# Designs tried in a protein design chat: VH-VL binders against Uncharacterized protein B0228.1. Part 8

Target 1, 207 residues: Uncharacterized protein B0228.1, of Caenorhabditis elegans (q09220)
Amino acid sequence: AVVTPSIENHKMENASVTISKVPISHRPRGFTAGSDSKKLAVQRFKLLISDFLSDAQLSKSIDVAAVGMHKGKSMDDILDDVYTRLRRTLSTKQISELAKAQKGLVEDLDEKSAKLVKARVKRMIVYSFDPAAEQIHKYATRPSMAFALIAETINERFVGSVKDLIRDVLTPKEYDIFRKHYHPHIFKLDNIGNNTEAVRTTTHETF

## First folded at step 20 (VH-VL; from z1 with light chain G28E)

Design c5
Fold by OpenDDE, look of step 20:
Structure c5 (fold): chain C 207 residues (1-207), chain A 125 residues (1-125), chain B 108 residues (1-108)
Amino acid sequence: as target 1 above (207 residues)
Amino acid sequence: EVQLVQSGAEVKKPGESLRISCKGSGYSFTDYWISWVRQMPGKGLEWMGIIYPGYSDTNYSPSFQGQVTISADKSISTAYLQWSSLKASDTAMYYCARHEAYDYLWGSYEPFDYWGQGTLVTVSS
Amino acid sequence: SYELTQPPSVSVSPGQTASITCSGDKLEDKYAHWYQQKPGQSPVLVIYEDSKRPSGIPERFSGSNSGNTATLTISGTQAMDEADYYCQVWDTSRDHVVFGGGTKLTVL
């Protein structure tokens, strides 16, 4: 009786990391109509997330996002829509930079691992923006209000939280490799606050 | 319905120039890559090169680099493969095939989901 | 250059399971795609990303990829399955497409 060892296919249960939704407690305060909210969103994006895209490219991307959010589209679909439009407007230089980053990522990891890393990053972005999208869908009665809410969402705290989340869902190695290839120009992954500690010049008082 | 329609069979002499075409329909032409694949009589598939019609970005197999030119006219959803000077050894079936545009941010390399019907090129003295 | 190796031919009787292998260095780290080509026809995608089936492809077609070898499996092989089969990957280091040499499947 040849006992064929039952190769228990350990189904690696995709541990759905239940990322606790950080409740965005702050109800959108009264939309002060005064400042070009869209411009502010663009500026904050460039400052906090990425300066890889031009103002025009970001402006259009924000338009797509705002409309999508207002209509109640999923953030995943919105990101896909944004990318679909954006990819058609990228310069040769931008394409080259992205291609280089991708190539490097795949070289240091592999095709499958690189895909998984990117997918995880995307999921964290989607997850983080979902509450804002829901608020915009519920409360934005005007496009200008959608822009304002997007601009308000893109702040140092929020962006920092997203970055931390990305770091937490990747292994240290994956994160380092990702940071290595996706230059701060493409993705600003470093928290602005941590650079202040390095300038503590130890004034060694040579007594 | 998604279709890739290639130009008809060609009979040429050595030294002649040739351009064959692949026209896409039923989809956004600029959202997909087009590859050219050679199959010599009774032989396997050989990747020649690729173009992204949206940017006219091309890449060639080392074996075909400088031997052929791949181009596209997005206004008419058509990709081209051309020779400046044909050789007898260029006798083969040539296929165009599409795959999803590579997402530089989130994407992976995709398979060829649609193929043209092929263009037979015969080069004989 | 990245290379894929396939057996030149495989023979099976009707109703038997056919296995076609594709070997490459660290192939498990890549997605393998498979194409069927019948005589006088264009290639048709039958398996993508190692094990996924396109719409319209029979369930008897399956794929796996482990170690250095991807495998196309055809369970309950039928006469209509007689064709050439090619594996394909992307060489991401060079951004090149790489095909295997092809395998002729004969149904006896």
Scores: ipSAE 0.302, ipTM 0.737, lowest interface PAE 2.2, mean pLDDT 86
Fold by ESMFold2, fold request of step 24:
Structure c5 (fold): chain C 207 residues (1-207), chain A 125 residues (1-125), chain B 108 residues (1-108)
Amino acid sequence: as target 1 above (207 residues)
Amino acid sequence: EVQLVQSGAEVKKPGESLRISCKGSGYSFTDYWISWVRQMPGKGLEWMGIIYPGYSDTNYSPSFQGQVTISADKSISTAYLQWSSLKASDTAMYYCARHEAYDYLWGSYEPFDYWGQGTLVTVSS
Amino acid sequence: SYELTQPPSVSVSPGQTASITCSGDKLEDKYAHWYQQKPGQSPVLVIYEDSKRPSGIPERFSGSNSGNTATLTISGTQAMDEADYYCQVWDTSRDHVVFGGGTKLTVL
């Protein structure tokens, strides 16, 4: 089983982010946006988070997540359900890439540190998405509305805040090593924009 | 209930072939890795190799590479250990063992959580 | 290849604390796991990830790992604890499983 490490003393941010505070171009009331909302969620996921999975794999993962959120399952249980279905569809190439990333992380850190880094990253993802899942449970009257709310949650500002949180809960060394092996193919960790000069390692000689 | 049930004891002569089996039940067979472990009479545990039934790939201990074949048939949730030509030194107890659930994204290297009952192989002439 | 060393035997009186060691280079960087094997039986996991106890394993079983040594500790040792004990790690550079040589615990 996955152990939860002790998190360093950092202020939590964006814990109360809700779907209703982020304007997204969508019309759930009185307008049917059925399978288009799921396609939008897939599109946004690939653009902002990861293009590692196929459209079919993502579509199925979103189906499982939407049902879980609609039923009020915890994000931990939802992620477990998604992975349980997803692993049966991973190609040999995808499995090899995940294994290579894990091996690189272990080589550059060690077995224990690598597991703790991954646990902290997973914990921040859960923390960030829990409020949205709770709102989907409370307000989505049908599973199809959950697709729309998922698509609205996956936006540049929200995903950027999750990426910032991941950076904040790792030491600079841990983040650089995690990024080296997982970015960009497995996880997109850089900010989207025109300028990449504002990386942690190239700005200001002070802490 | 998770179970690994191995095939029965075997008495063989040197040079004969043999395939022993390990049937998993009570869980999703393709989601877990299976290792084979040898224990010679009065000796300790020796890891022989591992199979990933989800994509039928294997990794062998150097001591056993080319000496045995590890395979699986996921349609019947069964792993196999096979010799093409047995030696007297193959006389031992053979265990299959399941690693705890593997999550390729969030998981890590896992211990053995369930073991088969063992298959005693006796090779004598 | 990575090597683990265990003492061949440990003897303890009933009710006392038994300590079984497992030594390896930089072992503190690896998770150590422990298995109990009684005569004629399959091994069972008693400690995983250095110090965690699976459900159904008595509280008297505990574990630690620091420096080059992992230790399985059995407090209030009972006759039923008499068994062979194996430590196990992964050699992550080769994706190989490594067992220690085993320790026979005798309860006198």
Scores: ipSAE 0.479, ipTM 0.770, lowest interface PAE 2.8, mean pLDDT 84
Fold by ESMFold2, last read:
Structure c5 (fold): chain C 207 residues (1-207), chain A 125 residues (1-125), chain B 108 residues (1-108)
Amino acid sequence: as target 1 above (207 residues)
Amino acid sequence: EVQLVQSGAEVKKPGESLRISCKGSGYSFTDYWISWVRQMPGKGLEWMGIIYPGYSDTNYSPSFQGQVTISADKSISTAYLQWSSLKASDTAMYYCARHEAYDYLWGSYEPFDYWGQGTLVTVSS
Amino acid sequence: SYELTQPPSVSVSPGQTASITCSGDKLEDKYAHWYQQKPGQSPVLVIYEDSKRPSGIPERFSGSNSGNTATLTISGTQAMDEADYYCQVWDTSRDHVVFGGGTKLTVL
């Protein structure tokens, strides 16, 4: 199978955390790859990126990503390509919201720590999607097949794993500050329907 | 090739208005930010302010707030620095400089990667 | 309002190593950038993000930043390196650019 860097390549602040490689959940056979595959992929992305981007912006971003994955480009290059195309469609309000989030992150940390936090978040996105991108490059003989594989990969379990990984790669302070400025209007960072709150309330410390 | 081309030298009298320009070429103008920097004769560099052409927003150094107007016309890839009433103390070299800022999600605070050639403004009675 | 301090001048002989300092409170928490300005010319970026060198800048230029001090180092200094050098940071609390006062490097 695919050889992917393990938890051992990611240093964390002594937290005992189990991090699993994010799997390809299903092959494309039997999945309807028609016009609705991209709509499904857009809906799946909103589990992570919220309604910050319009459906048109997400659809274009997925087009760019699918082409890049089909060509076997690295996820770093794919993310750069996506942003290069996306920025030309960002509204003044969207740009202002991103700039405000960045400024808040820097104010609450410092310039170097903020850049490190953003680099770690980006690295976790790359890490999470690399196996899927490799599978899409190997199996999608046409860019149109990539949409179905993308939609299948980005299910609630996958998105939840990405959110957990982002939380685990940051210190508690870094995560709280990142969440303060980016959640929920840019990134959805809480897991929906996981009963995490019930577990936490039963284990709360006394004083 | 990336270039910032500024308007030519100006000789003015106190009380006159002036607008100088900085035209960007060889890159996507709205993907970068433009700062204006003053250098008085024999002195160091002073940051005056910045404009974000993508959303026409400005931020001024406290020393220059209310003293000048920074603006841009993105349709012609040009930034402007303007005085409504010049003083003799405005005699200086004025530079525009570009900030790399095309990545609003992953980007950071950036240095000046390209500078205009400068516009000498002389204000004398 | 954040302030940077540089020595007004530094003199070295050709071939010697020049060190130009830039001081500020908790400067290690900020990225320092360095510009070279020759007489009658626009500034040119020579070091960014403390220690990175843009394409086209000779390897004899290097930089560091620790504590309250960033340092631009020019090894094997040449006559063509004679210029004014400015450090620059962002005052991130205000989104302001801050320059040091500049250092005149003289190569004798």
Scores: ipSAE 0.402, ipTM 0.728, lowest interface PAE 3.5, mean pLDDT 82
Fold by ESMFold2, last read:
Structure c5 (fold): chain C 207 residues (1-207), chain A 125 residues (1-125), chain B 108 residues (1-108)
Amino acid sequence: as target 1 above (207 residues)
Amino acid sequence: EVQLVQSGAEVKKPGESLRISCKGSGYSFTDYWISWVRQMPGKGLEWMGIIYPGYSDTNYSPSFQGQVTISADKSISTAYLQWSSLKASDTAMYYCARHEAYDYLWGSYEPFDYWGQGTLVTVSS
Amino acid sequence: SYELTQPPSVSVSPGQTASITCSGDKLEDKYAHWYQQKPGQSPVLVIYEDSKRPSGIPERFSGSNSGNTATLTISGTQAMDEADYYCQVWDTSRDHVVFGGGTKLTVL
């Protein structure tokens, strides 16, 4: 979907997240192959996704994503693959919480606007990860190397950038309504204003 | 291929119970919502209710709340419509219909993409 | 509950354009879907999300939704298009499906 400009959106020029190229040969010392890299990736995902998903669900979702990125699948296809596998593990409570968020979004906007808002959010996630997925496909010779690259990509700065893009692609009203129904239970989303991207993402949220 | 195959025509008397079925095949049954729709002779389509087989929850039209029971057995990919006590006014064609695939995270409310062949229920005497 | 109104019938000559309306309060805020039902047959989806055509539906079928009215339009109407047509929306506040009363299209 096309980015909808906002008169008050001072970041409307930034339609997608810019991700620094991180060569495999310069991987940070804290990353280890396999289990430890995956644990780090799980914890970093929680900077964006709350504790809505269990560590096991997140770990499996990262496995599916890593395989897809390694094979060079599009991020749209990767997100669809992740959801297809994840849905089989969702509890009735988790499904009910997603349904309630969707219902609230529809009630406060309308059916059409709610669908467009969600499509724009999904597109920002896709574009945020596209450069990383291309790097992982190009450089990772096995899926286990992809875990380390995913963990390196999903740092606090990257997550802050994704959150900023979500805010910027929505009007202030759309963002407030989306946040009202999805934060903090499903997504960790910042307040409107001068919120600092990196230093505020995990320390002041109650969730 | 995607199919919804309904149980055969029924001839019943008032006061009898009845359960009719709708078996889905060619797709992942729990990924789709199933509705039941009544069509009385010479009349339009009337939505009766819906079941979410993935978590076995139901929602009924006010006109049918307490009049029928909608259920599913996901182990055999089958939805059911049941009356505890039929009335002559229950004489109609009954369709099951599948809603287009629902994505709980990114999706929205969807139209019917496949319909069963219908089950004619006749209640007389 | 939310209600949809359709004219009971519409008649057109072969080759003419048929327009079937579906009216409801603030209908432009909802996605309208359309089904064709031929005698003795199950309904078939012909338009979804106001204006989208499923695979296999002829291009002469189109749809729109503005204000309180959604419209199914059949251009170059053929004898095989003779059927009952139903509009459908979700009443999302109740998670209910709502059908219009149906419109019988006659092609003379």
Scores: ipSAE 0.394, ipTM 0.728, lowest interface PAE 3.6, mean pLDDT 83

Design c5
Fold by OpenDDE, last read:
Structure c5 (fold): chain C 207 residues (1-207), chain A 125 residues (1-125), chain B 108 residues (1-108)
Amino acid sequence: as target 1 above (207 residues)
Amino acid sequence: EVQLVQSGAEVKKPGESLRISCKGSGYSFTDYWISWVRQMPGKGLEWMGIIYPGYSDTNYSPSFQGQVTISADKSISTAYLQWSSLKASDTAMYYCARHEAYDYLWGSYEPFDYWGQGTLVTVSS
Amino acid sequence: SYELTQPPSVSVSPGQTASITCSGDKLEDKYAHWYQQKPGQSPVLVIYEDSKRPSGIPERFSGSNSGNTATLTISGTQAMDEADYYCQVWDTSRDHVVFGGGTKLTVL
């Protein structure tokens, strides 16, 4: 019995974190062949966000996202759709890796805190992609155009900003624990340019 | 003008092999997917499978997997549907149809905007 | 496998509005396309992406997609609209095309 975790919609009170909407001002230049755009999106995703998923899995996920965005679905719904689809396509190895990460997260934070951390991360992702989704819905005439916009959206600056946002909404401890279990294979949390973040060895001063 | 022209009607016996064709014109053949659709007499449309001519990438409906072969010759802008051994139950109208194709199955979200005229295949003893 | 369900037949009087439904699980998450097929003819695209009309299709044809149901609507139905209508979606999970069973529209 695969217990589908009922995501209880806890109405988290609107702490108005005025996340500066990075204006995605770039009007999609001449739409390269939709195929190239999608490929680029996949590549950029793997490079900047996560290489956990196969190209095929990412491609399909981007398809779902692009169509969802084009149709004006909420990013939350889109992510749920993507997740639902991915869950069915994950390899045993991938499932095992995710389970391991989850187990580690729960062991270090407890179940409640782990859920909250994941929820915060998801919210930041949703928040960050909402402007792009809106733009795609308004201006993309075809799903192929959505891919181009997605590809353009997934860049170092944007992804960096998302990573920073995730860092900002988590406590340092939560972030370190999350990073410990999910970085780099499941989520690349470090900015490509900032390889210099020194592993702050938390010296457990044995009192 | 975009056109899909299919080969003529076929009358065959059970056990015979058959290949029917669908020729595209008026567009870049490699930029679109071609699907084959079966329609048995008095019945609905049944998707059989699809090919991307640019890479000869194919996908089949489970009902038709192993029953037919879909192929394409991009040099002459032609897609094919082939049986190695026909059955009486293969008697039907067969349509080819195109939809926009991209390297990553972008066509999966596009409609069939053009259809061939259909090829009637009759298999009788 | 993803399935689409259509009523086998719909009847309408001339000048009245015909509605043909297509039902599928979370169909609103997909683009529904509609095809008209007259006897002895190839299918013709009449609605794509839920509600868009191809060039040459009369304005009396419209489409919607909400919840689990897509609907093809023909306002001011004419005798010439008598045909079989098929809804279609792409099952992206398997990269399969799925057709509904078709609906015969009769204009009385």
Scores: ipSAE 0.006, ipTM 0.554, lowest interface PAE 10.8, mean pLDDT 83
Fold by OpenDDE, last read:
Structure c5 (fold): chain C 207 residues (1-207), chain A 125 residues (1-125), chain B 108 residues (1-108)
Amino acid sequence: as target 1 above (207 residues)
Amino acid sequence: EVQLVQSGAEVKKPGESLRISCKGSGYSFTDYWISWVRQMPGKGLEWMGIIYPGYSDTNYSPSFQGQVTISADKSISTAYLQWSSLKASDTAMYYCARHEAYDYLWGSYEPFDYWGQGTLVTVSS
Amino acid sequence: SYELTQPPSVSVSPGQTASITCSGDKLEDKYAHWYQQKPGQSPVLVIYEDSKRPSGIPERFSGSNSGNTATLTISGTQAMDEADYYCQVWDTSRDHVVFGGGTKLTVL
């Protein structure tokens, strides 16, 4: 009686990591002039998220995002809109860099895995910015207010939490590969406070 | 409605030059890549090369590298396939096909969702 | 260069299930797309990303991709399904498109 081992299809239960939405509690104090808020958003974005885009590109992207948020558009759609517009303004160099990163990601993983990794990253970004978008939609009566709220949202704590979330939803291998190809120029994945520790660990193993 | 309309059938002699066209309509031409595909009589599909009209970036199959030139005029939403000197062996149906521009951040490689009607090229002495 | 292999022909009786295979090294790591080409017509996308069906394509068309083999399945095959079928992938290392050799499906 050849006991055919019942391959228990372990349904990997999609552990719905209930990521607790960090409530953005701070009521926007005194609204700086919309232009200043936008500039601040650009600066914070470059500092904390990515310096891949020019100030002009970011400014326009923020405009699209602000309008989208104000209108109650989903963050996913907003990101798509931003990208659609942005791709038309990208320099050849920027395109090449993105292509290179993508190729590297696909090479180290595979086409499907790369797509999944990117999708997970995008989802985390969308998830994280959704509350801010909702607030902007509800409370921003003027575009200038949207800029201010965007600028306020893009802070070290918030961005840090997003980075952590991205790390947590990827396997260590996926994260390392993603980081290898996208960090720091396309995406800054390191938290400003942690930059000191990452340099220390790579030097000790080579001796 | 999305359409790829190719130029009409061509009858040429060996040694002649030829340029055939593929005009896109009903969509943003710069948001898609255009590939050229050869199909010899009674044979399968052969990918020749691709162009991104937005940046005029081209990539060729090794088999067609240097044999043809792919170009585009985004102002009129038209892609081109060109031979400097035709051979009898170039007798085939040529298709243009589009695929969505690769989202380098979030996207993947896309299939060909629309095809031109084909251009028959006959090269005979 | 990446290569895809298809059987040159498959025959099926009306109402039966047709299976067309496409083989490639580590094909499961790639998205396979399938095109139908009827005589004298342009190719038409029938399956994309292994198993997704474009709008307007009948539900009898399905796809799978596992191991080194992608499969286009046509359930309840009809006479109108007689055509050449091509699988396609991207060689992502070169950003090249790769077609299979094509399979002629005959509905007997």
Scores: ipSAE 0.797, ipTM 0.915, lowest interface PAE 0.5, mean pLDDT 89
Fold by OpenDDE, look of step 21:
Structure c5 (fold): chain C 207 residues (1-207), chain A 125 residues (1-125), chain B 108 residues (1-108)
Amino acid sequence: as target 1 above (207 residues)
Amino acid sequence: EVQLVQSGAEVKKPGESLRISCKGSGYSFTDYWISWVRQMPGKGLEWMGIIYPGYSDTNYSPSFQGQVTISADKSISTAYLQWSSLKASDTAMYYCARHEAYDYLWGSYEPFDYWGQGTLVTVSS
Amino acid sequence: SYELTQPPSVSVSPGQTASITCSGDKLEDKYAHWYQQKPGQSPVLVIYEDSKRPSGIPERFSGSNSGNTATLTISGTQAMDEADYYCQVWDTSRDHVVFGGGTKLTVL
């Protein structure tokens, strides 16, 4: 009697992370009277991306993204466009840093797994920005509106949510490896409030 | 040919209401913003506000907020500037001007590429 | 509010180069546009995006923007260039258009 081991198909319950669609309900109210909307957007992006990119590079990236969003491009395409443009303007040092991160990722993960991790991260970013992109496409009639909407979208809460989503979509091992190679130099993955570096006092219990 | 044609000169008394118009032709009216600009006699250009005719979205200079109303009728490619109660200080030349919509220019680069001929408004007792 | 400052007047002799300045905080981070207005006429765009010329504008008109100052330059100034000149920017923070105070160019 060959007991065929019943491969219990553990239905990975797709935990529908209900990313609470922050109802950007209100018409982009009054342009915050303060700093340039685009400048603010640049600053907000720095919550996600480290200073390895210059403000000028970020500004241009936001331009590309805003145009793409307005035109109704997919966020995937927009990200690709941004990447394509950035790649053309990156310094040798920046390129080297990215290459190093990639190499490290591939060394710790096989090439296929590294690609999958990147794809999952991209998907989470796309997912997170889709609502904003839709709103910009539908309601932004001027560049300032697009920039303002981008700036408003990218807040600490939003950034935290994106980081959490990335963390949740990756295995702990994948996340640690990703963090090892990309944080904080390229991506800021730590939640702003948790800078309590728990000094894990490795109490060397001298046994 | 792209043209912005404004309504004729107006002579009014204080307290009267007024609406002046700016009609666009030779282009897609809904694809461009229209701004109103005031120029008092012998003075410089003052931006009053802006409208996107496609959505009737408006923004005003703080100095003109609540003082005037900007509107548009896209069916006849016309923008309007109106006062509920004119003052003597409203005596000025008023220009409408076109600049590219967001979908054409994303970078804070929108110049006023076409101007109306201006509407002279005289408010005197 | 964002402000642009222009000299109230500039004088130049025919054939000389006229320079009209427009000053604003970090103006190099913005695009400056320039308009010419002759007496009794509507303004006309003469320079856009700091240095670009619209079709029909003579090559003697040029523009630059550096630091806190944009400059409209008219080389070989002619009598017909006598006009008021206004610089303009778009303030994205408030979605406002800002004009300079204007400069009267006199060709002596």
Scores: ipSAE 0.017, ipTM 0.561, lowest interface PAE 8.7, mean pLDDT 83
Fold by OpenDDE, fold request of step 24:
Structure c5 (fold): chain C 207 residues (1-207), chain A 125 residues (1-125), chain B 108 residues (1-108)
Amino acid sequence: as target 1 above (207 residues)
Amino acid sequence: EVQLVQSGAEVKKPGESLRISCKGSGYSFTDYWISWVRQMPGKGLEWMGIIYPGYSDTNYSPSFQGQVTISADKSISTAYLQWSSLKASDTAMYYCARHEAYDYLWGSYEPFDYWGQGTLVTVSS
Amino acid sequence: SYELTQPPSVSVSPGQTASITCSGDKLEDKYAHWYQQKPGQSPVLVIYEDSKRPSGIPERFSGSNSGNTATLTISGTQAMDEADYYCQVWDTSRDHVVFGGGTKLTVL
């Protein structure tokens, strides 16, 4: 009786880390003029996410995103569209900076690991903006509404949550390396509240 | 349909200059990198260099640095490979090939998804 | 400079599995791409990113990359698969393309 060992298929339970999507309560507040909403979105983006891009570049990127969201495109596709457009408008300096960051990432990690890190970051961004995109698709009847919703979405709490999510999905090493090459100019990875604590700790040790 | 169409076969003498071309169509030419690859008769593929037509950024293999010039005219979606002075040893098939940028705008670590038909260059006395 | 090494030739009988190797230092950290070149033709991408197949490439083509070796595998090799095969990676330190020396696959 050859006891065929039952290879218990350990179902690697894909621990679907149910990242609780923070419900973005987008109550359409009063229609600020579409232009104002877009400007606000640009400013908030620069403040909270990245100041790497010019206002014009961001404005156009937001246009692409807003249209994409309105049309119900996936956030992944939207990001790709945005990147495709940006590639055409980036300055030589910006290109150099991005290339440097990428090169650094690849050097500190490797080609595959770097790609995976970027992919994970992208996924987190996509994941985080999906609810907003869905809402825009569902409720935005005008581009101005899309801009407003985008602007509303880009807030400290939301962006903070995205940053935290990025941190959580990367290993500490990956995160540190990513931060090393992309923060703060390309991506602001630190939460605004945490910078005040770092300055306080350095002053107390010198007395 | 994406196509890379190269210029026709060339027969030249040593010392002559030559420029061969690779024209892209069916895609946004400035969104992709173009590499030139040499293949000597009966030999393997040799990467010569690369250009990003959008910004005219070039990088050369050390073996080909200073030996050739890679350029592009984005207005006509055409990349070029040029010799100032041909040698008999330049006799080979030359391919252009495109690849996409790496994730997040930059990096050229993607495969060559489309190739030109090749340009045969014969340099003989 | 980063180098890739391939066997100069591999022979296989029809219907058998062909394996073409490509060796490089820490190759597992890099994406390997594979090209098929038939006589008088341009190279064609057959495998990218170690194991992915472009559209139109038969399922009999597969790839792997582990340690210092990437492998192109052709299951159920057909006469039409007779060609030169090249592996390719990027030297990310220099942003250079590196090809292997190529492997001639003969279907006997």
Scores: ipSAE 0.793, ipTM 0.913, lowest interface PAE 0.6, mean pLDDT 89

